# VH-VL binders against q9h9l3, part 220

Target 1, 176 residues: q9h9l3
Amino acid sequence: PRKMVAIDCEMVGTGPKGHVSSLARCSIVNYNGDVLYDEYILPPCHIVDYRTRWSGIRKQHMVNATPFKIARGQILKILTGKIVVGHAIHNDFKALQYFHPKSLTRDTSHIPPLNRKADCPENATMSLKHLTKKLLNRDIQVGKSGHSSVEDAQATMELYKLVEVEWEEHLARNPP
Short names: E, the ipSAE of ESMFold2; O, the ipSAE of OpenDDE; V2, 0.75 times the mean of E and O plus 0.25 times the DockQ between their complexes.

## First folded at step 10 (VH-VL)

Design Q7 (framework fv_amlenetug)
Fold by ESMFold2-Fast, scan of step 10:
Structure Q7 (fold): chain C 176 residues (1-176), chain A 120 residues (1-120), chain B 108 residues (1-108)
Amino acid sequence: as target 1 above (176 residues)
Amino acid sequence: EVQLLESGGGLVQTGGSLRLSCAASGFTFSNYAMTWVRQAPGKGLEWVSSISYSGEYTDYADSVKGRFTISRDNSQNTLYLQMNSLRAEDTAVYYCAKVRYYGSGSFDYWGQGTLVTVSS
Amino acid sequence: EIVLTQSPGTLSLSPGERATLSCRASQSVSDNYLAWYQQKPGQAPRLLIYGASTRATGIPDRFSGSGSGTDFTLTISRLEPEDFAVYYCQQYYDSPLTFGQGTKVEIK
C-alpha cells in the first residue's frame, strides 16, 4: 500500500437514449491486489440502460448503492496523491468528473512495453481481457453476465507490475 | 450518536394491517439506504425489505412481496413499513437497520426492534 | 436465492478456547460480499465483519473472518465471557439478501 492503487469503474447509460455514461460501480485495489474500495453507486440521473452485459449491473444493485456525490468524495480521497493504474483510465476519470495528474497516472492500454511483451503492436490499444490472457495466462470477463470490476482492477495491477521497473524508469527520463 | 427507534408494533389479527416507523438520528438519513430485518421468536434473522437513499429503488423478500411496502420520508428522517394482509408467520421482532458505506448491503446500526404479533 | 448453511448449530466451549464457525453458500458469493453478526439475548444484532474479512469499527482483534467463494469462516481466537452469543453470516452479493440460520456459542 505505498502510493499506488489500481481502479476499474462500471458505467450505466443515462440521459437521452442512455447515451451518457454514468458511474455505477467502482473498485480500487492496492499494490498487492487487496480491495480498498468496491461499491455500487447510484447516479444522480435516471438509469435508462444498465448495459448489464458489460457492467454486470442490474436494478437490484441500485437499492443499497452509495449516492454518487458521497462515492465520488470517498474515491477521490483514496486516489489523491497516489499513482493510479487503470485500463483506458480516461473513461473512469470522466465518469468520476475528476482530473488526476498525468504524472501520477498509468494507463495499461497505452504502455508500449506491455504490448511488446504481448506480441502486439506497441501503439495499439489492446483490451484488458486480451493482455491478461496473453501475459498472465488468466481468463477474465468470462460470460455475458457482466464484468467484475474487482477482477478487472486486480488484473490491471498485475499487468502493470510486469513493466513497472522499466516504465517508471522511462517516465523519470521522459516526464509527461 | 447514531440512533434508530422503531415503533408501531403490537397485536393484530390475521388479515389485518399495521404500519411500522423507524425514527433515525445522529447521521444524514437522506444519504443512506435503509432496511427492515425480522426475527420470529426463537428463530434466525430474515431480510424483509430495503430502500435506496432517494426512495426510488426498493426490494422485497418473496414472502412479503405484494403485501408489504417500504417507504421513507427524508424530511422527517423516518423509515416506514406498511404491512397488509398479515399472516401468523409474520409474527416477529422487526428491526430497522442502516446500510453501511464500504460494504453496502451489510448493516452497521440497528434499532432495538418492535414486536409484531399476528393472531387469530 | 443463495442459501447460507452454518455449522455447527451449537458450539459448547470454555472461556479462553478458540471458536471456529463455518458458513457455506449454495452458490458462489463473489467479491467477498459476506458479513458476520453477533446477537445476544434481547438485543439487536451487531456487525462484526464485512467483506468476508474486514473488521467493523470497534470489533476486537480476536475476531477474524476468512474464506471466499462458497466457504467462509469466523474465528474467535480466545473466547471472552462476553463472546457467548449467537452468530449469523449474511450475503449481500445477490437479491434476496440472506442470512445463515445461526451458530450458538455457549458455555460448556
Scores: ipSAE 0.739, ipTM 0.897, lowest interface PAE 1.1, mean pLDDT 93

Design Q70 (framework fv_amlenetug; at its last look DockQ between E and O 0.86; V2 from the best seeds 0.00; counts 0 for: pae E 3.1 > 2)
Fold by ESMFold2, look of step 12:
Structure Q70 (fold): chain C 176 residues (1-176), chain A 120 residues (1-120), chain B 108 residues (1-108)
Amino acid sequence: as target 1 above (176 residues)
Amino acid sequence: EVQLLESGGGLVQTGGSLRLSCAASGFTFSNYAMTWVRQAPGKGLEWVSSISYRGEYTDYADSVKGRFTISRDNSQNTLYLQMNSLRAEDTAVYYCAKVRYYGSGSFDYWGQGTLVTVSS
Amino acid sequence: EIVLTQSPGTLSLSPGERATLSCRASQSVSDNYLAWYQQKPGQAPRLLIYGASTRATGIPDRFSGSGSGTDFTLTISRLEPEDFAVYYCQQRYSSPLTFGQGTKVEIK
């Protein structure tokens, strides 16, 4: 049986007017929610907009942050060969400049059985906050200090567990 | 083998200045954030300052902000601490330390320290 | 500023005994950002534990770390003569980086 992890990332704005999203924090948890990785990451480009309200990233976090190239190497060693669970996970992989096999990727923003459990339309793209409140009776992303990628990764794994048996069987019958 | 060697400590009068150096070897210095930690005689450890791997981000303890400047020369594998407007409470052994990225907030290699004594 | 308060200030124990050192944070700290150091007289500190519970390279398995949130513990399961030293916890979760005041483990 293939091992499973959940990932969540926070981004800052780089490039013209801070519109490019660059990786500034990454958290990875195992199946039980234990933290395997949680680092602030220093983008290779100049940070124009910390996006602190959403990202939680401040200038002081960047002082001892892991350079992107090193962090990417560390993260990819954890992800390689594993089933990786995330929420809108294509954004995380884009920020990592990384391709993960679709057959090993699970995106809780696009799992019809999960939406069904939440009494939402199967095709709707639901926020992590909304699914977590409805299905786990937990509030995440509360307060004004931005999101926690650890909290979000843990919530994502717990959400996937709710539909894991059904969805893994579906994917076995319907390989991507 | 990773080695960090501090130098530049000594006796200085209040209000004076001193520059500390830390020569690094045995690792790719330019890939790592670095820090200064001090220890007053008979006392515990106190973080002083940290600098990002390319030197573009710095942070300081409130007690030294505006008086101390951390810098680095990656071509010479050397970390610096410029200490101005020195006070008696700055008397300490000053260690340079390499920041460990995995397990953020830890210092995996330390120098032997250099003593700074600030006299009235 | 996150204040780390270590207890006890001094542990007087014999070789072979178990040592339990406490570190309490004034506010919650993510486990990944908590470390423990050992310092012997006249020496620089040595990293023992990072990520609250992971032993650094070359650290004997008698050292273990645990805890989360505000309460963290360093345990030495069976003291050896070389373990009599001062131990510091340290956080980098929030600036400024802070150390606890230390716990001295001394021979009884």
Scores: ipSAE 0.456, ipTM 0.801, lowest interface PAE 3.1, mean pLDDT 90
Fold by OpenDDE, look of step 12:
Structure Q70 (fold): chain C 176 residues (1-176), chain A 120 residues (1-120), chain B 108 residues (1-108)
Amino acid sequence: as target 1 above (176 residues)
Amino acid sequence: EVQLLESGGGLVQTGGSLRLSCAASGFTFSNYAMTWVRQAPGKGLEWVSSISYRGEYTDYADSVKGRFTISRDNSQNTLYLQMNSLRAEDTAVYYCAKVRYYGSGSFDYWGQGTLVTVSS
Amino acid sequence: EIVLTQSPGTLSLSPGERATLSCRASQSVSDNYLAWYQQKPGQAPRLLIYGASTRATGIPDRFSGSGSGTDFTLTISRLEPEDFAVYYCQQRYSSPLTFGQGTKVEIK
């Protein structure tokens, strides 16, 4: 298997009115879906909005959470040199305050062949949940406890694998 | 070498109060969450309370909520557990433990514990 | 709360034998959030495994952890005399943090 990993992050709201999205959980899986990293992360600033409905993050999760700076170092060590797959991955990188090389980044929210396979408009931005249901016949993000970043990362990887060959060939001919 | 040393345990009457301390050394205390775990005589382990590295966030077992208060003084490398309204069922060896970064919520270093005995 | 049930309560074995300890969770727990501890008489617990399968520093390779979902296992491939102790599993997936009731590994 290629040096490929998939990442999914959960964010909470910090700053005035909780409008700043801060990393609160990060999950990374390898090509086979094995979990390489999954930790709650403590933002440097006070959390105003846990966004629990979506993030699944609660106050109790922050008590033993890994400080952001430490977690960031751990995560970057895993990502370095890898092809990183994610869905709307720019949000994850923003929360990490890290930008992975574009040539080594794969965003499943912007892969036309993937949308085509799902009978969706090629240039539309489809949700991870929708693509996963359509292409993998699997339901994700169905609970009331918020998203599972591990589940989401695994789904993202599986989706990418469906179009990996075609997309990698495309990228080789059209490097970003 | 990481060292955790509990103190403050002893005999106390029901309804009384005790304050436990845990002196930490051998690591940057202020960078790590800390926890209290207790063990009644001849029984298993029970999580009591945890506190984040800066003390901003705390959590408690339902059995001690409203009675116990966890705190820390990072300038003194000390963890505290204020125990009020003590009950017989609070009788236990109380351990302080360090929370590890990777696998947060697991405890990689433990003190030797301090015995708290609550008598009626 | 997540209840962790360990089995068996007591495991009687001889040195050199394989020990298999079970920990079942009342609900699904991510494997990264399950730990195992060893406690010898009169001593504080010691971390053996975190993340279900990662050995803590200084832990011999005869100790291994596995499992996912609701079923986790601690295995001691070949028991040494110093391995006879009580073992606890612990979850950090949700509050309250909880321990199993323990499995005592005793010498036959």
Scores: ipSAE 0.629, ipTM 0.866, lowest interface PAE 0.8, mean pLDDT 95
Fold by ESMFold2-Fast, scan of step 10:
Structure Q70 (fold): chain C 176 residues (1-176), chain A 120 residues (1-120), chain B 108 residues (1-108)
Amino acid sequence: as target 1 above (176 residues)
Amino acid sequence: EVQLLESGGGLVQTGGSLRLSCAASGFTFSNYAMTWVRQAPGKGLEWVSSISYRGEYTDYADSVKGRFTISRDNSQNTLYLQMNSLRAEDTAVYYCAKVRYYGSGSFDYWGQGTLVTVSS
Amino acid sequence: EIVLTQSPGTLSLSPGERATLSCRASQSVSDNYLAWYQQKPGQAPRLLIYGASTRATGIPDRFSGSGSGTDFTLTISRLEPEDFAVYYCQQRYSSPLTFGQGTKVEIK
């Protein structure tokens, strides 16, 4: 009965030595992979490290980027009351300074049946890239120009759909 | 409701300077990135410069880098473009525009423009 | 830089006809970063479509946008007299921000 979306965020380094991960892009897709949100986001704190190799974020993306407080409001309106799928999603929620109910959260880095289908130890945290290659026969995060958060959110939704029936039954018997 | 009113255009000699202003009303100016777009007589639109909501990030077209400076005063709800070392090819109508955040990089409101004519 | 090429340069049509305007990018553009503007003589541009297919507030439903990758289209299903204008596409996917050269829709 609840709608489902998938999210992927890109973070840049702020704070001392760039150790704080601050939201700099967010992509949200619906169940069919259609984009609901994809915006560059301007952190309130000075960016020390763009982490461009992984984030794909460059200074030029910040000029017209949505300020964090406004972006956060837009994103939370989309996420509230929905089942939210992500990969290592606790990092995305931390960057959003947001708590999403565990009962409505699906983390593809912590779904044992998904790892099992990929011939991986079921309690290990596998990368999105590895699971997508193994289970969907698709290469994502290709090259050195940074990741596409849209591509990652779409892959995450497709991965979840592979185990959706089994995992929803498990959660109904073992509520988080 | 939203209004952007430009001023400061006029006739200037090559090598001269002009400062354009854009007075904003009808929205919270301090929350939005702003941009300048120009249009030479009979030609298409050309992006000139953009500035983030607090002025911390700016970007410029290669043709104006080092000569033009975009700035803003959030307490006065005003956007500026300082134009130095003006050339004949800078002759254009200069538009002030507001960035739309749901659809990053599109411009939902524009001023009516101010004409800058550079002659020798 | 990403070059946006619009075609045709001029489209001569009568009121009531359908207008189809093309915008081709020199490299792939995310649809979230493509917009269309209308400009009438002596006036500032007006935002019509953002995110390739989403109508801006107040824009009549006869205007629609479509496309992805390198090929984008603006369609006006039934031209009204006030629709005769120049139309520009614009991308912000890659710096610098660029506009197409424009398509003029004029009365036949």
Scores: ipSAE 0.686, ipTM 0.859, lowest interface PAE 1.2, mean pLDDT 91
OpenDDE, second read of step 11: ipSAE 0.577; ipTM 0.855
ESMFold2 (binder alone), look of step 12: mean pLDDT 92; pTM 0.948

Design Q71 (framework fv_amlenetug; at its last look DockQ between E and O 0.80; V2 from the best seeds 0.00; counts 0 for: pae E 3.5 > 2)
Fold by ESMFold2-Fast, scan of step 10:
Structure Q71 (fold): chain C 176 residues (1-176), chain A 120 residues (1-120), chain B 108 residues (1-108)
Amino acid sequence: as target 1 above (176 residues)
Amino acid sequence: EVQLLESGGGLVQTGGSLRLSCAASGFTFSNYAMTWVRQAPGKGLEWVSSISYSGEYTDYADSVKGRFTISRDNSQNTLYLQMNSLRAEDTAVYYCAKVRYYGSGSFDYWGQGTLVTVSS
Amino acid sequence: EIVLTQSPGTLSLSPGERATLSCRASQSVSDNYLAWYQQKPGQAPRLLIYGASTRATGIPDRFSGSGSGTDFTLTISRLEPEDFAVYYCQQRYSSPQTFGQGTKVEIK
């Protein structure tokens, strides 16, 4: 069958008042949680707001960071043809300026059975932190130094594995 | 194919200045971050300074902050290290190195090194 | 500053033997940002392993890297005469970028 990976990106603020979200880090893990990609990425536009509390990105990370165009090429080579799992993954694809086929996309923020397992409303958008604590009994995104996109991607893959059989059967009966 | 050639090293007195150059060829220099790493005689490797592909971002080891300036000329495929207020402890072979992006940004190519000797 | 401590300082072995070199970080380092280098006398360092476990282009398969968090290992499964050198680990996870002090692999 098709290979599966999980992705999580960190964004910084560019443009007027830092309101544009630009890619500044990307992590991709395989089915077992092994890291396939984890790089800091230098946006083509001036960074106005590092959003460090959430992104974990600081000016020091930009010095050796991969230019956006090069990073995008590397990331897309990994994602193409695979089932890609993410949480609110449309934000990651937008930052990558990339379209991934909906049939190969799995968004853990929009899987009703996953919310049901967590005793949450099926159609609510629950945070990755909440679902991970409730279903995996694991604390992620701890502290104020920013999130680890590796940690987030790993948690996202493990969450998907909890509903993988049920959800893949659902998608086979209800193709997107 | 990929080559990094350092020059500008030599003997200099304490308090003096030197400018090191690194001529790059065999890759698209303007796409890659570059680094200076030094090695004192008989000692290990010490990171000195790095510069982003565009030159917008720079970083320095605390031991050289305020004295050394890294810069680059992408039109000439050349990396520079301006060293001011040199101290005896700056005596080392200075290597320029190319940052490898895919797979962690390690240093995949190194120059031959240029020796800087600082004496009083 | 993340301090990388390598052990042993010197490893004396014969060709054909297995070499195991350790690198310990003073705080957790993402394995994606840990590299290993080989340096022979009078030469520049050569990249061996990046991302803790991925061999650089042209590096023989007798070299392997492993580890995560604070403990990393470089293994040379069967030493060849050309492998006697100094080996350095390096992290770029946090500024400043740091190298270990080196492990010398010498002929017994």
Scores: ipSAE 0.671, ipTM 0.849, lowest interface PAE 1.0, mean pLDDT 91
Fold by OpenDDE, look of step 12:
Structure Q71 (fold): chain C 176 residues (1-176), chain A 120 residues (1-120), chain B 108 residues (1-108)
Amino acid sequence: as target 1 above (176 residues)
Amino acid sequence: EVQLLESGGGLVQTGGSLRLSCAASGFTFSNYAMTWVRQAPGKGLEWVSSISYSGEYTDYADSVKGRFTISRDNSQNTLYLQMNSLRAEDTAVYYCAKVRYYGSGSFDYWGQGTLVTVSS
Amino acid sequence: EIVLTQSPGTLSLSPGERATLSCRASQSVSDNYLAWYQQKPGQAPRLLIYGASTRATGIPDRFSGSGSGTDFTLTISRLEPEDFAVYYCQQRYSSPQTFGQGTKVEIK
């Protein structure tokens, strides 16, 4: 099996005025889209803004949520040594307070061949929703329940698979 | 070995109050969310209430909102359920259960339960 | 709320037979939030499966969970005498947490 996983995180607002983005859900899928990890996560600080319309996170989800420190350990064990695929993945790693090696990171928001395939400017930052619709003819992040991190992680992996061969060759010639 | 021991059950009249306790041992109590689940005689399982590891977050079934209060004392490794305005339909065995981190809210350990009987 | 409907209500089988229990959700439930429990008469429930397909510690491999979305299944490959009990599915994908009404596996 491939040592490749896709990750998507949902964040809530903590700190003054809820401006700090804190991890509240993390989903990890393998190359085939199978869920390896999906947990609600409880930030160490009081949640000021659940950002529910985007995050899908509600207060009730936090009651049995995994404490951040514990969840972080669990997640890092899964990611270690893997190629990690994500969309705008810098935000996920920031929320995790963890940074994966650049050489083992794939950000679908910064892959010019992927944008080209979607008839988008190569240097533009396109949303996961847009790319998924354009290239996979699939609607994600619909409804009133907010985002599904599992769905988003799966979509991210599928998008990357479309350009995997070309992009891996490019990276081999141009290591980050 | 993880152990959960419920107490406080008994016979009470409609409109009365009871306070259930659950004594926990064999694990770091303060690190885990806890839950109450009840089972009426001859019936299925019904979630009642949950509380986060620190006690900051609580949740209740609609059937008990405003009447029941879940709390915990981490220094005593004890979970509580304050039950007020009890009704006949509250008659059940009340189980204390531990929430596991893996499995998004599954209950990996249960007490033997304590019977609450509400009579008119 | 998410309603979990289990079927059949009662399953009459003999030791050694295969048992297949269904749990259907009124709306989609992510796999990690679906669990199965076993309860024997006069005892507290016991966790069998969490995350839809992962056996809890100490659970024999004759128990398996599968499914996704709205349809989940608990399978007992070969029933042992001690497996005759009531089985419940549970979801915690959304509040309130809910249980199925249970399936009774009884000896034929």
Scores: ipSAE 0.742, ipTM 0.894, lowest interface PAE 0.6, mean pLDDT 95
Fold by ESMFold2, look of step 12:
Structure Q71 (fold): chain C 176 residues (1-176), chain A 120 residues (1-120), chain B 108 residues (1-108)
Amino acid sequence: as target 1 above (176 residues)
Amino acid sequence: EVQLLESGGGLVQTGGSLRLSCAASGFTFSNYAMTWVRQAPGKGLEWVSSISYSGEYTDYADSVKGRFTISRDNSQNTLYLQMNSLRAEDTAVYYCAKVRYYGSGSFDYWGQGTLVTVSS
Amino acid sequence: EIVLTQSPGTLSLSPGERATLSCRASQSVSDNYLAWYQQKPGQAPRLLIYGASTRATGIPDRFSGSGSGTDFTLTISRLEPEDFAVYYCQQRYSSPQTFGQGTKVEIK
């Protein structure tokens, strides 16, 4: 069977007025939730806004962070040929400056059966925090210290497992 | 083969200054964050300062802030530590270390160190 | 500042025995940012374990690391003569980066 990983990224603000989202942390877990990758990443552009309340990124994290070019190479090597699961995953791929084949991409923010299990409107885009609480009875992103990309990637994988059989069969009938 | 060669240590009076250098070879120096770690005689390891691969970000232990300055010259593959206002407690062997990106900032290669002795 | 407290301070054992070294953090540390180093007299430290549990290149499999949060352990399953040294844990999770005070493993 084709191997599956889950990814989550944290971004900081770069460019004019800090409006550009640039990759500053990336975590990748395998099907069992084991951490395959977890690094702070130093964007090639000057950081204007750390967005710490959401990203958890602070200046001290950048001192030993992996340069973006090196980190991107490491991450893409892990992702290549695999089914990649994420939540609102297009943001992660944009930050990586990367296109992953749509047939190998799974986005837990856009899976109607997952919303249905959560007793949420089928067409709604639900937050990872909300779905995780409803379906896994777990609290993630607790407090004001920002998100943990490891925690979020692990939760994303567990959520996908709840609908994996149904959704993989749906995608086989309806190739993207 | 990665090599780190520290130099510039020696005997100095309290209040004096020294500049340590670390010559790097065997890897692309400009891709890696670098660190200074010190060890007082008979004591444990103490982190002193770190610098990002480009030099844009630096961080210091509280004990050296305002007195020590870390810098790098990527064109010469050299890391520096400028030490001013030296105190007796700064007496130590000073190690240069390379940051490992695959171990979330662990130090995979170390120099053999250079001794700094601060006398009154 | 995250303080790392190692125990015991000194561990006196014979070759072939199992060594267990503890590192306790004053605050939670993600295990990805916890490392172990070995230092022999007159030498620079050597990286043993990174990410709390992953052996560095060239490190024998008798060395293993475990733990998470605030409690971390280095285990040497069968001490060899070359393993008698001082061992340090280190965190890079939070500034300032800190080391434990060391555990000396010495011949009984």
Scores: ipSAE 0.380, ipTM 0.777, lowest interface PAE 3.5, mean pLDDT 90
ESMFold2 (binder alone), look of step 12: mean pLDDT 92; pTM 0.944

Design Q72 (framework fv_amlenetug)
Fold by ESMFold2-Fast, scan of step 10:
Structure Q72 (fold): chain C 176 residues (1-176), chain A 120 residues (1-120), chain B 108 residues (1-108)
Amino acid sequence: as target 1 above (176 residues)
Amino acid sequence: EVQLLESGGGLVQTGGSLRLSCAASGFTFSNYAMTWVRQAPGKGLEWVSSISYSGEYTDYADSVKGRFTISRDNSQNTLYLQMNSLRAEDTAVYYCAKVRYYGSGSFDYWGQGTLVTVSS
Amino acid sequence: EIVLTQSPGTLSLSPGERATLSCRASQSVSDNYLAWYQQKPGQAPRLLIYGASTRATGIPDRFSGSGSGTDFTLTISRLEPEDFAVYYCQQSYSSPLTFGQGTKVEIK
């Protein structure tokens, strides 16, 4: 379990009409929920839409933010060779322009036993907020000032730990 | 070896202007955000202004907004602080400092400071 | 604005003693955005701790940081003569960036 981390990223809108999602914050926690990485990240392209209600990102966060190329190098160094847990993690990897081996990837939005414990259809894509409330009795993403990627990464790790033994056994018998 | 050297401080009358410079060496200046922090005689540290690595984003303490302008010249490895409409309470030692990445915006290197004295 | 309040204002100790310095934030600060600095008379501040608990390069292991949320602590386990200085906490979690008012560690 100590070679496992959880990740959550916040994106802002760049490109035409702000339709491109670019990395603007990344948080990584270890198995126990301790923060290994939490930085605001400055995209290489002009920010058109901060998406502040969801991202929590504002213009002032960009002043001391780590440039994307530097942040990407730091993040990849942490992720490489580890089991990486996330929720709808494809979006995070896409924003990082990174490929992580499927055998080392755990997506809490696509783990049937987790949905089953939450009394949800096994093949449905449930939100992190819903699963956390149902299974951990905790409210996350509260208010209108945006989400905390640290809080989301910590919740994601705790959710995975609820099914870790069962799911790792399943993956050993049925490699992805 | 990282070095930051401030210059441009001195005695100025209230309402006057002054421009501070900070010459950087020993690191890739254009990759890092930079900041100005001041300290009034016998008082604590007060953040004044910060600028992103490219110069595109700036931020200011409310006490200096509209009067001070931070800028940088990446080709000359130099940070600037243009100070206008100076007040007695702007009297302080002004430090330039380098932002640390993978340390959440802490300041890992500081210059020795330059004294600005504003008098009527 | 996040206000950082340091206590005590002055700490009078002898070499060899332990110093414990407190920094309290007016609202929660992610510990990844809390730093400690040391400043000696006539000198620029020096980064001691970043991310609430990580020692900066070259900082002796007698310095340690801890805490989370609103309560942070800097500990000097065994004071050396060169440690008598003013110490500042600082947050970069929210604009404007703010420093505590400082704790002076002076020789008794």
Scores: ipSAE 0.590, ipTM 0.848, lowest interface PAE 1.7, mean pLDDT 91

